# VH-VL binders against ATP synthase epsilon chain (atpC), part 3

Target 1, 149 residues: ATP synthase epsilon chain (atpC), of Salinibacter ruber (q2rzv2)
Amino acid sequence: MADELTVDIVTPDERSFQGPANGVRAPGIEGSFEVREDHAPMIAAFGIGPLIVKTQAAHEYADMHNDRIIFATSGGFLEVIDNKVTVLAETVEPASEIDVERAESAEERAKRRLEEGVQEEERETHEAARDRARNRLRVAMGKVGTRQS

## First folded at step 12 (VH-VL; from w01 with light chain S57R)

Design w05
Fold by ESMFold2, look of step 12:
Structure w05 (fold): chain C 149 residues (1-149), chain A 123 residues (1-123), chain B 111 residues (1-111)
Amino acid sequence: as target 1 above (149 residues)
Amino acid sequence: QVQLVQSGAEVKKPGASVKVSCKASGYTFTRYGMNWVRQAPGQGLKWMGWINTYTGNPWYADAFQGRVTMTRDTSISTAYMELSRLRSDDTAVYYCARGTPLFKGFWSAFDYWGQGTTVTVSS
Amino acid sequence: DIVMTQSPDSLAVSLGERATINCRASQSVDYTGKSYMHWYQQKPGQPPKLLIYKASRLESGVPDRFSGSGSGTDFTLTISSLQAEDVAVYYCQQYRDTPFTFGQGTKVEIK
């Protein structure tokens, strides 16, 4: 359709997605929010959680329900102006590419460090690592647990 | 070593404009937002807005909307703030300050500041 | 806008004594268990310098005689044993909502 969003999802190391979309949902610090066509100019922080892009390109990422690509993200910023959405995040991983065993190992490592004690100034880092791993697992399981086939 | 180096002092007449530069070094310029803050003589600090250095899109404080323009040039790691239709109460020191890590997802303290640029508006 | 109000406006303290600066926000600057506020020090003729972030965390290189505390709307910066180099103006700043606002400043002097 005319006047669709254009979406650019970027990490420091690579571009994770670029293409048209009709919606982007992000795990905002005030709660999940969605950007659609003709959204007012906005920049917003978002945290660890699912980042969802509604796009016909979803078939290229093996996400076949509701034309959605679900990413696990570490958090970042979403900026929208004139139907251009730029998402900047340290990590953005499509559900289909998440290595479940590595995510499980990362969660266990972070939990152990928190249980063994860390200094206050480092505690937030280890909690974030745990939360990122948990989110990656939830996102990966969402594509597995949607229905039996 | 993170460093922000600003352009030199300016003397302007009412109605003119001024453009202050802020050259960054010691870090990846497009990974952190750049804020602008001013301080009138003997007064406190007032936030003017910031620029997303990755996208180049500015976000202004309402008090300055319509008079301020913030831009950047990534090829020389430099941010700019231009203030138009100057009046005598715009006399202040103008600071750039590094702030938000754009890829992290939280608003951040201003951890590094430029040396300040004195702008004097007088007839 | 969230208005940040500091008290006192100026403070004279003897060397080695405790200095206490208060900052009050017009509305809570807390969210998700975090306080979105910072403290800055500005020595004469210098730009501001970050001292305390997230209400209570010391920035790298800041002496441990500085501490921050508080939550919600009420915050305190404490200098446990004032040194001559601590003569400065101190500002609180909220970063919960734009516009990011500063307190009016508290000037600390040696008595």
Scores: ipSAE 0.641, ipTM 0.837, lowest interface PAE 1.3, mean pLDDT 88
Fold by OpenDDE, fold request of step 13:
Structure w05 (fold): chain C 149 residues (1-149), chain A 123 residues (1-123), chain B 111 residues (1-111)
Amino acid sequence: as target 1 above (149 residues)
Amino acid sequence: QVQLVQSGAEVKKPGASVKVSCKASGYTFTRYGMNWVRQAPGQGLKWMGWINTYTGNPWYADAFQGRVTMTRDTSISTAYMELSRLRSDDTAVYYCARGTPLFKGFWSAFDYWGQGTTVTVSS
Amino acid sequence: DIVMTQSPDSLAVSLGERATINCRASQSVDYTGKSYMHWYQQKPGQPPKLLIYKASRLESGVPDRFSGSGSGTDFTLTISSLQAEDVAVYYCQQYRDTPFTFGQGTKVEIK
């Protein structure tokens, strides 16, 4: 399929992706949701999970076999208007740039903190940290879900 | 400190348009959505819509679709709400309110509000 | 749209007594273990002020006599000991999905 979407993925620090695509998949409450050509206008906040760009455009991080670029994201905001998809996220890391050892360490650290019996507010922080680490590991290893909401 | 300062009171005739401004300070303007809420005299709060301050794309409540225009000027950290084809039942106090952090994965309550702008529509 | 319904519409409570306001959503406002519900206080001539967010989190600077509880579709705002300065209209709001919607408000007065 032709790349009919224009996709812009940005963090406060940089632009992680800009270019044509034929699909964008982001985390949702009931699995991932996917944006295709001529998708109705949509806004969505999304959580920790894989962000997948399907594109025919050449990219150094792309899985050329599947025409996919997979990013690990900590959550963000997705907006679709007139085949323009804008993703705003705090962190966006392509699979190839993820430090697996660091992520493993982060997961273990978060798990230890959670076992200490922390207060509710702190628990949420550590749970998020754990989930971010796990997401990085999944993305790095190519173990991402394909379920659509 | 976060502040939202709105433009002054307006008196308009039916059929006219009104444009209210909301200047933000104390935070990065383009990292938070801006909401508009109005309140008719003696009535409750009604969400009108919001604008993605980063992209400039607005999202309106159905009740105002086709009659409201929300914009922003990032150079001066200001959001605007224009309501056209005014009628008497548009008489209300209009508020801007900071909302969703645009780079984080959650919706957010309106944590900071402007002081409100009174718009009176009368013949 | 998620419809928010408060009860009662008005409430008169003696000073120092407990005030309880209920808010019901037409559908669940929960997401990822959190309830996207918050409470505002509005005094005459002032904009609304955020009191409680995420159903039970106290906003900074708000007295601890205010508390929120609930999940799913049913929520409660409680003022443990009503003070004179608490006379106001209180609103619940869901911010789970657009359009963001408010309850009709509850007027709290001193008996």
Scores: ipSAE 0.772, ipTM 0.900, lowest interface PAE 0.6, mean pLDDT 92
Fold by OpenDDE, fold request of step 13:
Structure w05 (fold): chain C 149 residues (1-149), chain A 123 residues (1-123), chain B 111 residues (1-111)
Amino acid sequence: as target 1 above (149 residues)
Amino acid sequence: QVQLVQSGAEVKKPGASVKVSCKASGYTFTRYGMNWVRQAPGQGLKWMGWINTYTGNPWYADAFQGRVTMTRDTSISTAYMELSRLRSDDTAVYYCARGTPLFKGFWSAFDYWGQGTTVTVSS
Amino acid sequence: DIVMTQSPDSLAVSLGERATINCRASQSVDYTGKSYMHWYQQKPGQPPKLLIYKASRLESGVPDRFSGSGSGTDFTLTISSLQAEDVAVYYCQQYRDTPFTFGQGTKVEIK
């Protein structure tokens, strides 16, 4: 299967990926959704989870495995038009660049805050922090596809 | 402070086109989508569409498909809305409104609005 | 399309009294545990102003006499003690799916 999509993944600070692909998988409300060739035009906000680019093209990412590049993302905006996929996200981290120890510490901090008892608005903040940390750990460990709690 | 400043009032004949501008300041223009909403005299609010200011890709309401064009010039932080083949029922105040943070994983309400541009279509 | 219907169309309330506006969506506007329903205030000759976002969150700078409640398809905007400066038309809006749609508006006046 040829790479018929053009994919552009950017954060406010950098371009995380640019190149051909045959598929892009992003987190959805009922699991991950995948964009393939000739996908209908679409816009969508997506949450915390793995962002997967399937590509046969050579790339600079050393952690590419089975023609897949896996990123941890904190959420963002996905746009599909004429086989061009644009992903705008606050954070995008390839599996190989994730600091596992930092993520573990972040998860524990968030868990402690949640256990202390906080107001609803702050609870959401700490839950998001926990989920981001867990996502980083899953992506780093290659445990993609499992539902986040 | 965030500000949206729109172009001045327009008077057009039926069949003509009108292009309204919306200049943004006080924030990074390409990090937020820009919406357009119109309001006929004495009527409610109608969403026309929005533009991804980063990519430049617009998304229109069906009611305006084929007749509206939304663009942006990032160099001057300005969004544009052009409406063609004008009719008398296009007479309205047109608003630009800041919307979705494009790099966040959620949709947002319209938190800042332009002052509005009155477009009058009459023979 | 998601249709937003407000009630009543107009409301006259005495100064200092409670004003209540309802908004019903034709389908749920909830997403990931949040309600993407918002309230705007529009005074004569002015653009709309955001009051409440995500059903119950007060926008910065808005007086706390304004509050929002509800989930799913039914929502309510409440002004606990109506002030003279609150005379305006109020709109609900869903931002769950495109096209984004508004209620028809509720005109609030002083009795």
Scores: ipSAE 0.746, ipTM 0.896, lowest interface PAE 0.7, mean pLDDT 92
Fold by OpenDDE, look of step 12:
Structure w05 (fold): chain C 149 residues (1-149), chain A 123 residues (1-123), chain B 111 residues (1-111)
Amino acid sequence: as target 1 above (149 residues)
Amino acid sequence: QVQLVQSGAEVKKPGASVKVSCKASGYTFTRYGMNWVRQAPGQGLKWMGWINTYTGNPWYADAFQGRVTMTRDTSISTAYMELSRLRSDDTAVYYCARGTPLFKGFWSAFDYWGQGTTVTVSS
Amino acid sequence: DIVMTQSPDSLAVSLGERATINCRASQSVDYTGKSYMHWYQQKPGQPPKLLIYKASRLESGVPDRFSGSGSGTDFTLTISSLQAEDVAVYYCQQYRDTPFTFGQGTKVEIK
C-alpha cells in the first residue's frame, strides 16, 4: 500500500503536473470530490472549477502556504487506480499564470451575449464561457473553497 | 468521416476465448473512449465496459469482471475486446461504440458504432 | 445500477401517425440541468444509431420528425409522423453512471 498518491495531469497539448500528492480535489458534476490515499478505483467526469492538488512537495505553482497547487480547469475525466490519479483535462491553468484581464473580458463578453437573448443551445455555450471565465478569476484570486467532499 | 470497423464473425467452443477488434478512423483515437456492447439474438443491448484509449485503463461491467479484457493499440487506432471462458449464452453480436470525449467534462452518447461482430458459441 | 424501463414493448402505428415511446429510469439521470438520456434506433441487421442525445437534442442527420423530451426519470421519444423507414427497435440509454444501461427496447411497426 502506498502512503501517497501519484498524480498525473495532462491536457491534449501537454503534461501540466506529475508528482506525489496527499489528495486531489476536482469539480465534479455533482459537486467537488476529493481523492485520497487508498481510494477505491474510480472514474469520474469533472467540469469547470478548481482542480486542487494537495502536496507538501515544493512546486513552482504551489500556493503561498506551499501545501497545495490550484489549477483552473474547464473539465475532463479523472481516473483512480492503485493510488495513481490520472487527470485528463481539456484545459489546465495554474493560478499564477491566469491572465486576469483576459478572463474579465471573457466574462463580460459571455454576459453580454446572454443578455442579448440566445437560443437554448447557444445559451449553454455562453454560460459555459462565462463560468470558465469566472473560474479563472476565482482561481487566480485564490477564492477557492476548502470544503471536503 | 468517423468509422469503426470490426473483425469478422467467430465460431468458438465452450471454454474458449474470442478476441474482437475494432479499428477506428476519421478521428483522433485517443480522444474518445471506446465502449463494447453486446446483443444476444432477439435481445436488447448490454453494455460490457469501456476503455480509456488514452491511458489504456478499462472499466468493465460487473457481469463481465474477470472474464473480459479490453485493450487498445494506439499505433493503429484499434480497440480489442477479449472474452474468455465462453459459454453458449455468450452467443451474440458484439459492437464497439465510440463514447465520451476523454478530455471533456461530460459524458456523451455512443455516437458511432461498429458494424458488429457475430460470435457463436456452440458445442 | 440504473434500470431503464421502456413502454410499450411494441406498438403498431399507422403511417403518418404519431408514435410515442416512454422510458423510465429507476433513478434520476440528471446532472445539474442536463439529462444524460439518449435514444437509439436499430434496424434489422444493423448496429444501433443515435437519434437523440441528452434527452432532447437531435443528432445530426436525423429527421426532425424525431424528438425527445423529459427529465429526471421520465423520458419520451416521439415520432410525429411515422414513416416506413422508421420501422425499427428503439432503445433508451442512460450515460449518467456505470454501467451504462439500456432500456429493453420498443419495437415500432406499421399498423
Scores: ipSAE 0.626, ipTM 0.878, lowest interface PAE 0.9, mean pLDDT 92

Design w05
Fold by ESMFold2, fold request of step 13:
Structure w05 (fold): chain C 149 residues (1-149), chain A 123 residues (1-123), chain B 111 residues (1-111)
Amino acid sequence: as target 1 above (149 residues)
Amino acid sequence: QVQLVQSGAEVKKPGASVKVSCKASGYTFTRYGMNWVRQAPGQGLKWMGWINTYTGNPWYADAFQGRVTMTRDTSISTAYMELSRLRSDDTAVYYCARGTPLFKGFWSAFDYWGQGTTVTVSS
Amino acid sequence: DIVMTQSPDSLAVSLGERATINCRASQSVDYTGKSYMHWYQQKPGQPPKLLIYKASRLESGVPDRFSGSGSGTDFTLTISSLQAEDVAVYYCQQYRDTPFTFGQGTKVEIK
């Protein structure tokens, strides 16, 4: 279907993606959700997980089916108004650019800190680091979500 | 040092409008949402809405839809709240409050508040 | 909207005694093991001040006599030994989703 959405994906350091799309799927706090053309105005939080831009446009980040771009994200906010989707997140990495070795090391470090026991105030930080690394690995290895028709 | 400095007290007549400013310093203005909260005399806190300071898009509480306009000017790190068609029951202290870190993915507490702007609506 | 209900509306507590404030949400404010709820203190003539976030974590500069507890729909703010400077109105607020609703407030006074 036509790419009626304009998508901007922004981190504090740069704009990670800008282009047309027919859908954006984000790992919402209560489950994955998707924005399509003519969506009502909305802003939603999303967490660690895959961020998927569905697009007909050719792109170097496109997956094996050439119809989506899959990013690993640390979480952020998705805002849609008048077919403009703005995604704000600390990290957004396309699957092809994820350094698997570094992600594996990051997961192991976080697991070890959690095993060694941390103060409760710091536990959420280490759990988030583990979850971010795990998500990056899943995205890099193509182990995300059920595809839709 | 995070600071939110609001414009001074206002006295208005019914039917007029008021625009309150909130100048932020000590942090990157576009990385945190800005909330507006009011407190009528002797009453509790009521959330009015917030503005995504990065995009400039406001998100209003239903009770204030149609009368409130929230804007910002990123060049001077300032948020604005304008309330139109004022009534005597709009007499209140209006606060800006920093909240949601826009790049983090969770709604946040209001960790810094402006000093408040008293708006008095009387004939 | 998630309705936040505090009890009591006011209480008077002797200096050095324990004050307890309850807050109930109309639906759970928990997600993934975190409680999206916090407490504010508002002294007369001042703006509100964040006191406790994520139900139980003290904001920087808050005395240890303050503590928060609870999860789901039921939360408690405790002042273990009331001091004169603790005379204020205390508000709970959920921040799981917009609108970010406040409880009606609990006024704490010296008996």
Scores: ipSAE 0.707, ipTM 0.845, lowest interface PAE 0.8, mean pLDDT 89
Fold by ESMFold2, fold request of step 13:
Structure w05 (fold): chain C 149 residues (1-149), chain A 123 residues (1-123), chain B 111 residues (1-111)
Amino acid sequence: as target 1 above (149 residues)
Amino acid sequence: QVQLVQSGAEVKKPGASVKVSCKASGYTFTRYGMNWVRQAPGQGLKWMGWINTYTGNPWYADAFQGRVTMTRDTSISTAYMELSRLRSDDTAVYYCARGTPLFKGFWSAFDYWGQGTTVTVSS
Amino acid sequence: DIVMTQSPDSLAVSLGERATINCRASQSVDYTGKSYMHWYQQKPGQPPKLLIYKASRLESGVPDRFSGSGSGTDFTLTISSLQAEDVAVYYCQQYRDTPFTFGQGTKVEIK
């Protein structure tokens, strides 16, 4: 299938991806959603989860089937108009660049803090840190789309 | 530190257009959306729409669709709102207001407001 | 459009007394356990100022005599001890869905 979308994925410090695509899937706040060719104009928030660019173009970040690039994201906004998709996010890491040992350590620290009975006022922060680390691990291991238990 | 400075008051005749500017300082302009809100004399606040300052794409309230144009110039950190085919009931104070942090994934309050631009439409 | 309705339209309160403003949304403004509504204060001749965000969180620099509560469709702004500088019009705003609508405003005056 032809790559009819133009995708630009940007963080505050760098551009993480720019190129053609036939689909972009994001972890929307109300559930995963996908943008394809001729999508109506839309801007949507998304949260922690996998961000998937489906593309025919060769890329070093492509998955084992060479038909998609999978990123771990901390959340952001996706805007689409006239087949141009712009993704703005705090962090976007391609699966191949995720430091698994660092992500494992981050998850363990966050889980330990939550188990130790952190103050209620700071619980949301530690839960987000746990969820980001867990997502980075799932993306690095190729388990995108796996239902959370 | 964060500041939004709007252009000066305008007096217009019915049928004309007005373009209000809003110059931002003290933050990275393209990292926050810019909203436009108006307030007619003795009336409440009415949201007109916003512009994604990174992409330049505007998102208009239905009530203003077809008459409003929102743009920005990133080189001078300035947002613009133009309202066409002015009527006497467009007489109002027009505010710009900084909105959602575009990279954070949640909609946000309007935390900083411009001083307002009075537009008077009279024949 | 989500309609935001405030009550009362105006309120006269003695200095040092408690002022209470209600805001009702025509449908729930909750999403994923958070209430997507804000309160703004507008003093005469000034632009609105953000007072409370996400229903109950005080913006930086706002005195702790201000508090917000509520969820779903019903919200309350409370000024525990009214001061002279609190004379203003107060607006609630939902940001759950576009257009981001405001309540009609509540004018607070010294009795």
Scores: ipSAE 0.725, ipTM 0.857, lowest interface PAE 0.9, mean pLDDT 89

